# VHH binders against BTB/POZ and TAZ domain-containing protein 3 (BT3): the designs that were tried, part 3

Target 1, 364 residues: BTB/POZ and TAZ domain-containing protein 3 (BT3), of Arabidopsis thaliana (Mouse-ear cress) (q9syl0)
Amino acid sequence: MSSSTKNIPKPPPLPCITYQRFQSSTRKPSSLMRLVPKEALETWDKLFKEGSGADTYVETDNKSHFPAHSSVLAAASPVIATLLNQSRDKNGNTYLKIHGVPCEAVYMFIRFLYSSCYEEEEMKKFVLHLLVLSHCYSVPSLKRLCVEILDQGWINKENVIDVLQLARNCDVTRICFVCLSMVIKDFKSVSSTEGWKVMKRSNPLLEQELIEAVIESDSRKQERRRKLEEREVYLQLYEAMEALVHICREGCGTIGPRDKALKGSHTVCKFPACKGLEGALRHFLGCKSRASCSHCKRMWQLLQLHSCICDDSNSCKVSLCWNFKEKMKKLSKKEQSKWRLLVENIIRARNSLGPFSSRSSGLI

## First folded at step 15 (VHH; framework vhh_7xy4_2)

Design s25 (from H6 with G55R)
Fold by ESMFold2-Fast, scan of step 15:
Structure s25 (fold): chain B 364 residues (1-364), chain A 120 residues (1-120)
Amino acid sequence: as target 1 above (364 residues)
Amino acid sequence: QLQLVESGGGLVQPGGSLRLSCAASGFTFDSYAMAWVRQPHGKGLEYIATITWSRGWTYYSDSVKGRFTISRDNAKNTLYLQMNSLKPEDTAMYYCAKSSTGEPYIFQYKGQGTQVTVSS
């Protein structure tokens, strides 16, 4: 239906540049990428630029053309090798027609096949065209370079939808991932762009896919947050149980079975949960109607939880531990499974901290 | 069985319009770039236009740029060429062509063609 408005974005058209104008800021491959001396690469780049002994002519848009060497092109691209075999004339000359791409991009592409040399500024400008050319003509080294450039901040919210579609067409999973990540991260910004509006009209299935990906990502973030909050609760419960055992066995501050012996002591407690537990335990010890008191509920639950973990059958100094153990034995299998799962989750949370010295070691 | 069937050609006067269609079967249409090429009587094949797999990049020859529009309907496995402002030099047999992933779009798997004649 449309040829210009819904096409993958192209850089603005530029006039064709003569060979000499590509020389000022040439970048060459690292010696680590190729076992070829710099002198050899310069020799091949010079052969390309001078066109001496050319038997091939590359034709681009606007009848722009430049000489090349069939043996070099065929060695660099199996696809071009096949095309040149089909275009050989009676004099042995071959013709390679590359249309629909700016002549500068074609020139850069062919130059790359000779020496892997390129101008950095032009490379960034024509990276989408060079990606297509490298894919269509099977030039993996150039395709990798284009991917690296796109992966280094070239993609933005205005072009991400167009780049995503192009990357899919060129089978570039890395760039598809980068684009999808940007859509998920900055959905409000991306969904308000012209690129999104065009996609909504031309490819509603892709819009649905992207919206589903955003919803799924949000659900996974909420689940991760929930698990972290849950883990924190389990760690607090573990710390509260350690503090409860400590208070009941040894006493702490003004609370414990020997609080008369601890009267007037300002010794700093090493159990961080003791301060938070002190108020609840003091109320619990003084409350005359514990079974019906809402303020005693958390302490009652903590004592019940302790009884599920404690292996000391007769000599545990934690208040009512034996009574809770007897009561727990009489619970339904469903209720027993519920308490077992809670205990397992608490122990898993504690173990996830590894051998940290800041946490008290206990017989749990 | 891989098959391409072109249709929509005919006799039209200069300045007129035609829409060509290509029905594709025997392969996963949305996985391949598609092209239109033409062959005037007694001459070689001429590239006209290419469209990539998911309505991505489009390419046009200089002689048709701004006049012709290539498009595809992946749900119907159909390729289209909208031809506007037709000229006598557009007279040719028009062929639908398929490309493989990573291969050039042109001169592969062409069908039987559809004749376009632009004459007064």
Scores: ipSAE 0.000, ipTM 0.084, lowest interface PAE 26.3, mean pLDDT 74

Design s26 (from H6 with G55K)
Fold by ESMFold2-Fast, scan of step 15:
Structure s26 (fold): chain B 364 residues (1-364), chain A 120 residues (1-120)
Amino acid sequence: as target 1 above (364 residues)
Amino acid sequence: QLQLVESGGGLVQPGGSLRLSCAASGFTFDSYAMAWVRQPHGKGLEYIATITWSKGWTYYSDSVKGRFTISRDNAKNTLYLQMNSLKPEDTAMYYCAKSSTGEPYIFQYKGQGTQVTVSS
C-alpha cells in the first residue's frame, strides 16, 4: 500500500486554452427540462410539496423530517431504491437519512427527483452540495446540470480548491482541468486562500501534486522563452552574414573592396546589419592584436560561419574566407558536424519568417 | 567540382508550356536555396523564382507570378521550373543559380543555361 505512493504519476499536463473557464462553451440545462411535459412537471412538484400519501421520511442534520414517496425516490435513484429496501419498518414506512449537507440542499435534491424543478439562485448557492448528492445517489441529470453551472463562471480563486477536490471525488474530469488551469495561472492568489489552507491539512498529497504542476508549467514557459531568444540570435547571425558578404563584395558606406566604387551613405542599404557590422569590420581589419582582442572574437566567429556556407573556392571577397575554409578541412568530423548544425539552425530560423513566400517584391 | 546543368529549353508558341530542369552535383543540394534567373538577348540578368532548401517558401518575380512554378526534388538533386502561358517577352537564356546564404540577391554560382524562345 505505502509503496503505491512511490508510483504516483506526475500531475496531468496543462489543459488547452479552449478549456479556460471564460472561453468554454456550455450547453444550457433547459435541454433536460424540455424532455418532461410542463403539465406533468407541475403535477409531480405539487405531489412533493403537499406530501399527500407519503410513506417515506427524509431526515436531515437539523433533526427535521419531511415526507416523501418511496416509489418516486426509487424510480429516480437506484442507490436510494437499495437504501429504502433496507430501512423498511414493520408498518411499511421507510426512512432516508441524509446528513453532512445543509437541509435546504437536501430539500432541493429530493424536489429535483420529483420534477427537476429548482430556483436558479438557490441552485447556484448549493451547487457543490447538489453535485455531491447527484454523484453519491447516481442522478446523472442533476450531476450534468451542476457541471454546466460550475463551467459557466461559478469557479473563482476562493472556491477553486474546494471545487477541484469535489470534482475529483465526483469523477468530473473537465472541471478538474478547469480548476487546475486556474491554480497554475493564479498560483500566488490561490495559495493564499482559506481553501488552500484547509486542503493543506486534509489532503497534503494534492498540495504536492498542484505545486509540481505549477513548477512543470513554469519550466515549459521558460523553455519556450529560451527557444524564442535562441531564434532571435540565429536571425541576427544570419543578417550579419548577409551584411558581411554585401560589404566585402559591393561595399557599404565608407567600407568595401578597393576594386569597387563605394556607395555613398545617401543610398539605401537592403542589409539591416550593415550599420552595426561596419564598425566591427573596420576595427577587425585595422587591429594589430586580433588573436588576443576580445572585440575581434565575434568577427572571427562570423567569418568562420561564413566559410561553412560559402562555396566560392578562390574568388570569395570576404576577408580571410579562404583561410577559414582551409582551417575547416583540418577540423575533426565531429567539429565539422557542429558547425554544419549551427548553419542549419540559422537557415531554419531565417526560413521561419517566410520571406520567400509570395510576398510583394522589395526588389527594384 | 560544383556543377549545375540546365535542360528543357526550346522553341514554343505563345501560350505554350515548357518544364526546365537543373541537375546539381558537387555540393549538399538540400542545404542551399536555389533560383532561376534569365537573361534576354542584349539585356541584364532578371531573377525569376527562388525556393528555400526545405521547399517551405518560394518567391516569384512579378513578371511571372501565376504563370511559373518553381519546385525541387532533394532526393534527386534536381531543381525544376514549370512555365505556363508563355509570352514572347519570356524569350531568354535561363540559368540555375545556387545561394550562399539563402537570399535571392546573394547567388554565387550559375550554370551554363538553357535557351527558351517564344515565337510564332
Scores: ipSAE 0.000, ipTM 0.086, lowest interface PAE 21.4, mean pLDDT 73

Design s27 (from H6 with G56D)
Fold by ESMFold2-Fast, scan of step 15:
Structure s27 (fold): chain B 364 residues (1-364), chain A 120 residues (1-120)
Amino acid sequence: as target 1 above (364 residues)
Amino acid sequence: QLQLVESGGGLVQPGGSLRLSCAASGFTFDSYAMAWVRQPHGKGLEYIATITWSGDWTYYSDSVKGRFTISRDNAKNTLYLQMNSLKPEDTAMYYCAKSSTGEPYIFQYKGQGTQVTVSS
């Protein structure tokens, strides 16, 4: 007697949900009761439960059906209004057939259309089914409620793939983002779940898309880490250069200007790099195998780097600075460009660390 | 032509002192860093002291620190090394060296050097 219209899609079957825990429900009053008089909500909920004057019958997959009222359903859902107008028997009764969803979820869905009443634990248990129903039958208030529940810690590593697939089918962009973020952050755990294994067999294009997203995210994290490590190296080089200038101008420990006392000091210098650099410079001056020595190579590079930044061409106190400036002029343009780029990066790293408050306060 | 002439070496007893001189010619002396290097018999060259072009900055190897003093007189184109508290291990040929613009940066030493012998 009853037929669903061919122009209205049937709700899709839910993906396998293997770890959804169903607890015995304890009845809780609807949070909406404080916004609407209790007597009005109870009246509509009673009409739904008693089925008095029903002109519509809701049919579910397990051959169960329950009575409803066409005027209430049509007012709550434009999709149901269309279905009821196109499906009517000769006695004036209408039939609404909802397939692919548990009868308990259908009952909760129809109840919500009457009174907006629901039990919190049952809502959480059937939230994915209610999301599908609210989407297919255009009930935005219920769809919004389902999204809020999913956003409140309902999604975990075991159900995230199932939720992602469903959220895509229901055009829920926010939940798709939450699911994708979880997959990217905890890929090793998610990829070992039953949900992932089922998806791999049924939807290999989604698996490829998710793997590509993980690889892209990892590449971006690697690049950010590389840039932070580079910045740290540039700052250390700048500190070493400051220490080199200090040792050459003021003296530190056993190295320094001829006109200053160079007796051993037990006091620590204000430049943290000085102690290490003093040792490196002493080694450099005494080393018999400079061309093959790694410590001497680093000192040559530091002296070369200083010569690129130093603007004091004739009076520079840094050892061999004039000689390194002369050597720089003999380098190829390509090598000169490499040193200029290194200098640029060091200066930019140092400038990014400067006290902005001092600059702003000077203008006030 | 570039020329470096070392002098002032000799035989001295342990704990004694010597002053070495290097007369430079053929280049702009006050524009180059200068060094003293030594070579013990049958061993490699050892850099013992360096002085910048201005004479304001000095560097010493740990083996001579506190005992030797390098200095220069740019008006006379002369480099000096004052050696105090001499030890037998200071016995070597001492060479005056001028900084080089070639790669690697090598000090150029020209002349015969001056022998320092520390023995009793």
Scores: ipSAE 0.000, ipTM 0.124, lowest interface PAE 21.6, mean pLDDT 75

Design s28 (from H6 with G56S)
Fold by ESMFold2-Fast, scan of step 15:
Structure s28 (fold): chain B 364 residues (1-364), chain A 120 residues (1-120)
Amino acid sequence: as target 1 above (364 residues)
Amino acid sequence: QLQLVESGGGLVQPGGSLRLSCAASGFTFDSYAMAWVRQPHGKGLEYIATITWSGSWTYYSDSVKGRFTISRDNAKNTLYLQMNSLKPEDTAMYYCAKSSTGEPYIFQYKGQGTQVTVSS
């Protein structure tokens, strides 16, 4: 891929930036764990499980209540801190009501606030509920863990629509992109799922948005193919023009200056287009009705195209070059602009290949 | 050269049905999303139905949803629009459109069109 960074000045040294990042880190910034001893984490997990000294009761949809500690919850979540201050009774007890999620997910969420401890299978089972809870109650450490789990192959065609909607509601841009990419890539499969069927009924605007994204991706893929085909045509035209100049100035095989033909044809031709063009040019030179010959039309067009690129006003060895230049001057400015644009595109396509690239394709 | 040739239009009574066809050539048909757009006399273009490259997904404007069905035959490079329960409001010139680059709602290479007139 061509680097556009070659004109960028030498960057300054990074020691100060590296030192600043090290000083602002928790020793190992790649770690998602708290910087605390294992014994301390086990102590907090035990406090949660035993409930000794509890002043808070967590209420869930099944009317289950389990004890907790207001100071621990408030320290872990500023949202919970606010809610607990509003629910304190005359005995100093507080009540935290968490509804709309499974009681197991709530228990796991509260446990995480104490010790960051969790069971792997439970985390995978309730990851979407935990993502929502971590977002609503502002627990960034748990939210990052949920994102990491979702990004490690948890998302599949059956759940991608549900994950997309929840990720949007929780402002998780990375997971939204992962989900959109899966929808675009495996559209037929995703569209056949129950998740899509449910979305179609509950959120038709999202269905429209996803269909539009698929259409846009499809259109961009097609335009890339079109531009590759167009570039190929420009490269073939450039090769044909190079071969034409070579044949007219230096000769190739039995076409060109007589002095070179008399010296013998021991030079190896380096122009792949030359062989095909030699035959076409020989036909053109020998044809008794060039103006009405359909086979001569392409050679006439190639000669006209050469005249637009050629900067040599009187010494060009290409047949009829000056005649085509005179004819081009008589064209409308609109027609001249079209030829100029074509020339520009051909030169630009050639310049994108580099000096040592070659192609083995015929003129016609 | 890319060409889209619409056919199947005509005069039909309210409640009737018509099937429009679009014969596509000059491009890889199965790689492009296609659409049907219509233009009533003296009014702007209305995008009424869209179908993805594989045909697995369709979208319809509210004005035709439940009455029209878009489909495609990639083997024959042909796009179809089945129009049922036609209303006088459906009277328009109907155009076949191919997806373009840059803007997903901007379709190009529309053909000459086929006139649909719904009148008693």
Scores: ipSAE 0.000, ipTM 0.121, lowest interface PAE 21.4, mean pLDDT 74

Design s29 (from H6 with W57F)
Fold by ESMFold2-Fast, scan of step 15:
Structure s29 (fold): chain B 364 residues (1-364), chain A 120 residues (1-120)
Amino acid sequence: as target 1 above (364 residues)
Amino acid sequence: QLQLVESGGGLVQPGGSLRLSCAASGFTFDSYAMAWVRQPHGKGLEYIATITWSGGFTYYSDSVKGRFTISRDNAKNTLYLQMNSLKPEDTAMYYCAKSSTGEPYIFQYKGQGTQVTVSS
């Protein structure tokens, strides 16, 4: 491990060529075509390590050089192919200058171009440098490998801001999303890191963007929670109305239609809201001061709500249903619209459950 | 001014072990990659192993992979080569080499060498 190497490398400046993206082919190689003999890989790795017949020299920071082969490099990277065409000397040798990245990472990068060979621990150590190199020199296979390593738990709260900035510079949307998600979920921890402080000084626009993303995410979370709570209220109201119809038509406990005794059947009540509603309805039927009773107001509202949904005019057994339908016709258009929207929301909530859902008991 | 002094060679039986050392002076040792190269009698120079300036990466030729280990001590300005399971074909003059900058070759300088002879 190079303890003196910073965790996030600064990418080398883009070569003086226009940005070029390789479109993914519609045709993928078959799995049978992916088998490469170990001996073939070892042959290319040996050519790299021994430098026999080298016509190119890779120059790095820290006054380091190592030999390479122009044809191999050019075949593996179109960017390197262009750079090598511009750097050929009179003796036929070319020079590839890669600065701003540790020599070890450059050596691994060039080795990968020959044989795709790498040491697992060294790959993890230099993954950020290799991501930059794979992006700058258009090596999608290595870039994909780096993304997989970063996506497998490499990113933490201490390095997430640095990784986010690097991933943006390398057009890695997957890693940008992973980093943004971590910032949003663990904002208090991430905002207290040294990485955040450095970003605040060097890139205040990114800080503003991240803070806005956190605020927006929190607002969406609260709106989602509010909508879930509203949906639960609508479902409870629907359950209460189903129980109300059940009690008035079939009877339940001590409450039922005048001809309950003629039914001759006793079945276990399947309506969760029935037990609570029975008490409220019994109070309502016996209360002598309904107009001024606070307990009766909820029952009045439930009966009014039922009248808006009910289309049974002649067969409805719910108490005062026809009276509430008549009263509703006398309300203002604005008040009628409010009740219509409430009914629509209740029906929509119920319909969203589908035929197979099950629920815990509702509250009235 | 710049000097590389190899030591530790000698006569050894097949299957034996030797540790070579290279004492470096006259340059900033921890800023350069180092290598071991060998030259059998009457043959060309053969690359054996390279180690980066930090010691973080090591690379070997196939002929010695798994048998030789290159290492360095930057505090002592010393390069090492641990040679195990020696074979007669390992008989050669062994040199340590410093990497170059601005020159079209990986090695800028090599020392006087140390002779390794593996008896047949």
Scores: ipSAE 0.000, ipTM 0.087, lowest interface PAE 24.5, mean pLDDT 73

Design s30 (from H6 with W57I)
Fold by ESMFold2-Fast, scan of step 15:
Structure s30 (fold): chain B 364 residues (1-364), chain A 120 residues (1-120)
Amino acid sequence: as target 1 above (364 residues)
Amino acid sequence: QLQLVESGGGLVQPGGSLRLSCAASGFTFDSYAMAWVRQPHGKGLEYIATITWSGGITYYSDSVKGRFTISRDNAKNTLYLQMNSLKPEDTAMYYCAKSSTGEPYIFQYKGQGTQVTVSS
């Protein structure tokens, strides 16, 4: 394959939507700082419009032609430079054939190569065509401008599927992500549009891909929620254990160590779980049938959990702590590992808040 | 076989109204943008209006904006052009066009046409 047989760039199929009814005013990328004075740009724009000294002819669909300058086009696009070299005739004139897009869009595209000048309304009208042209002919500045226009309110639920397909073909990852996010966020609305129905007929593989993306997003959301709920449970368990130690060591409300007498809840407690835990612990201490009592089950579990974390075997004031530590030593290695893992998860959840932080989540 | 059949043209007085219809067959009508174009006697084709495949977006030439309304019925595979406040300058053969891109001035197929004459 020689350079003379090099394929002319073919733009991807254009979407059926040519103009958006709703147009939002957005920032103008062309108003960003330029190094070239406006007067110089106007001079180049005038050269384009007047066509004086043209040595190149741009051919569009319907065989319409307009004059241009090979040196300007070649300097602006290396792809066009290569194409012009393949079309030089015996008189030194070159021909650039751009098909598959409206002649107005081609005119705007070539004008942009001279001066970067454009009419704002025409740019919005032909933004999809200009995106295709800027991609096929390697004009990054115009491609960036088109991306900014699309990213700032041009895309809606009616055109998102068409824009997604075009953006994929033009390797515009940002717009692909924006479109995918809109599909995932508003799936029920988007899947009910004519755009979705047409895609289902013309590109069922894309439909499968989008449905899989929605399912994956939902699965990730559910997993994040599960992990958050799990973390909440661990934090509640840690708060309950801190409250248990506080009640057994210092006393709270009307409950406390055997060597301390408490008369009512007259002091503000900084442990949020104390109020609920006081009742549960009082019931536990007075219950005649702890082994078969459903109310005592949670307290048994909390005491067992404390025994796994506690490093003080003979001076701990938490009820039955030593007894639970002895019971833990007699459990199977598998059961011991399960309790150790639970303890480690609780400690990690607490450490994520910092050593002196607290949370108001109640367990009891 | 792909076919577009225009109807609804006729003779009308200035200020009058006409509704053109285009019956489409041989392709998936709701998958393509459609357009109306016209050709005055002895002149080139002039773009009038485009409607996207969903009907969600319409575009009009400045000469007819506010006077003409393009619409479609995808269940009936039919395209319409409601023409109000007709002027002598609107006299032309009107064609229904199928576009794969939905773009103004780009049409891949047109039917036999329907004549609209605005006079007297």
Scores: ipSAE 0.000, ipTM 0.110, lowest interface PAE 21.8, mean pLDDT 74

Design s31 (from H6 with W57Y)
Fold by ESMFold2-Fast, scan of step 15:
Structure s31 (fold): chain B 364 residues (1-364), chain A 120 residues (1-120)
Amino acid sequence: as target 1 above (364 residues)
Amino acid sequence: QLQLVESGGGLVQPGGSLRLSCAASGFTFDSYAMAWVRQPHGKGLEYIATITWSGGYTYYSDSVKGRFTISRDNAKNTLYLQMNSLKPEDTAMYYCAKSSTGEPYIFQYKGQGTQVTVSS
């Protein structure tokens, strides 16, 4: 019926990744993870090691058989249960043939079915073989353990392609994406490995998929960089427009309204764009070929942008502001839309900074 | 605040179809890979399908390959999962997940979920 109790304390939060979980050479289930007493697990491990009453023999590549118990294997793996029932000798004995993996991995696999005990270093050494065995023989507890080990820094540039292929074959989607992320992040290193060369020969479709994923990721990085650079250009344009208004209305350094330029700067300039704009404005005022000059095009752009944002109909002191407002009214609807979009993008970029931005903080 | 809201789940007979939706907000949707993850009652999370930020590449678990289709509408900030030929084994809570900023195919932040029950 109901297994719930009303006064159970909340479980503790999951431990941080910085904590070491495997401190012993032999890893055993805790009472919090499993309800089986330690002594019972040691009893089953002993039964496995001693082989008393064996009715099954596990056969590996070019090695002698080691004894096992059909009831234990069948209880732990429904796949093994089926295999053991398909062929038996005259004495009721059967052979479980596990080929294509190291005998040490097979021994650890069968041991795990008895007691869930394993040696930590050997488990790490044969984790890929144990992943395959746990998948093929439907042992989800061992498969989960293998996935945990692979997630804890076992995967590197040299083995990532082999891990990816095995994870795909074992339907471990999470590890597939961990591997894909590593391929994308360090493609130059990974593509130079022996694992990549073997994959190129045996699975060219996977190579194509990985290359396409790398290209798409690089395109995304380029697009993000483009958008950030674009935003930075908009912010610089806004800052330049603020500095232009400052120079035209108040003067700065030796440039601005004639009367204030003669008095010079009485205060330290608060506009970071002012120093750069001084040069551009001096050039603009003195250039004899403004219509074809690249430096003058920037100043014309700033004047046009100012005229689009400026709400001051008759008293604006920015040079040619009225002339640019009149010129804008005479542009085609398509050209007007382009300038409106540019203004909207500049205002959006400025608004994203808020009143106190990192760009206003001189100490950062 | 990052928010993912799943919808479209329900009770369906074996062989039926459902379309799940995930409405995303609080981040630049078109800049992140997305995934559908499911959790059957009393079992762990299973990653079902993933899609890159552009929708150009998709990946599926073998259990749903050929039956499910993941898609996205970046203009609407919405992720979809078209589920066809549903089986009792597909019964689970379905979650929408977003990739991390530094690792494009490592998935973080699941939504509240939408229940799919396949039974006669």
Scores: ipSAE 0.000, ipTM 0.228, lowest interface PAE 18.7, mean pLDDT 75

Design s32 (from H6 with W57M)
Fold by ESMFold2-Fast, scan of step 15:
Structure s32 (fold): chain B 364 residues (1-364), chain A 120 residues (1-120)
Amino acid sequence: as target 1 above (364 residues)
Amino acid sequence: QLQLVESGGGLVQPGGSLRLSCAASGFTFDSYAMAWVRQPHGKGLEYIATITWSGGMTYYSDSVKGRFTISRDNAKNTLYLQMNSLKPEDTAMYYCAKSSTGEPYIFQYKGQGTQVTVSS
């Protein structure tokens, strides 16, 4: 009827929560955060419980009702203040009707408005009802408490869909994403619950959104895996190039330049790729069919890659480096750009190890 | 190094509009959910809006629903907040926040923020 009452939104319906399971939490709210003297809170809690001087009657389902005080309710909730002002009779008495919620939850809600006092187990039992009441009647302190309880292990696979729907209706962004994370992590388990089946029938758009979120998450996990594998390949290529330069310049094992002893003064090789590469390079140097040999193809690629990074124009001891540099100059600009990009990716991967890498520095 | 740089704040009259931007760097932007968080002087942090990594789902606080719109441009690594019908109660420092893992959703902000002041 009045413009103010007409603009107050109706409470959202509570989801069906028949398979509810409560889990204990290791995180607990701090009682030390209360700024009001304990004696004052006890006084207000007593006033609520005794109902002395009541001018308001709270009506719940099944004709149940209990006394309250309009000044206390109005001070605690601007929505209730508006409702009470519109329903005040000639004697100053008011009536507050709260239907569609268990009378125990309404009683706890009103008690909280007086003293912020509550019983832990009852609060946990009615937390979803109390979240709705705190949202609809604009009681931020109670809404924060309900969010804290839900965030402390109350949500499980059986109630997560119901909690998600309610959190959306009550604009609790944090709990929405906690629920979404649980759906994504345990999708096979959650999608087989009664809560999921009920949602599928009543809210098919939400089912589509959740399935899309699962697909998106899986795609991101696959992309991260691919990038890690790609980085590892680039690091292995960098190590192979360092080993190639080491073998050709200084010698390692049984292969190297003619002017240097290949064994004797070196007790440990610092390049992990040397032993494997020694065999490949020996094969390459002796193979008469290099252009058509599958084993030589890997060596051709490594030599070509070296020629792209090598800035030694006159004294490089790596086999065919000059020949590959000349060949690279004759490639199209597009193909040259592809090799430059590969080089940049390899260097970027190496640099991602940071200044505290266990590997010695070296790039030619 | 993760870096979030907020911009676009300022002084506006009640009923006015502002568009906030957040330039992100140092991480794969399109792999993380993002949020706008505000803190009025002397009060706690309030999550205003969140958006998934793809932009397919958005959530808003009750105080801004219907007035603010969150969006993202993954090609530009930029998060936006379009603020319409501004009220004095919207006066706050606004921060851009990134989800830590996406699973579970843990939001952290690392920027200086951008001040929005709605005054008549």
Scores: ipSAE 0.000, ipTM 0.184, lowest interface PAE 19.5, mean pLDDT 74

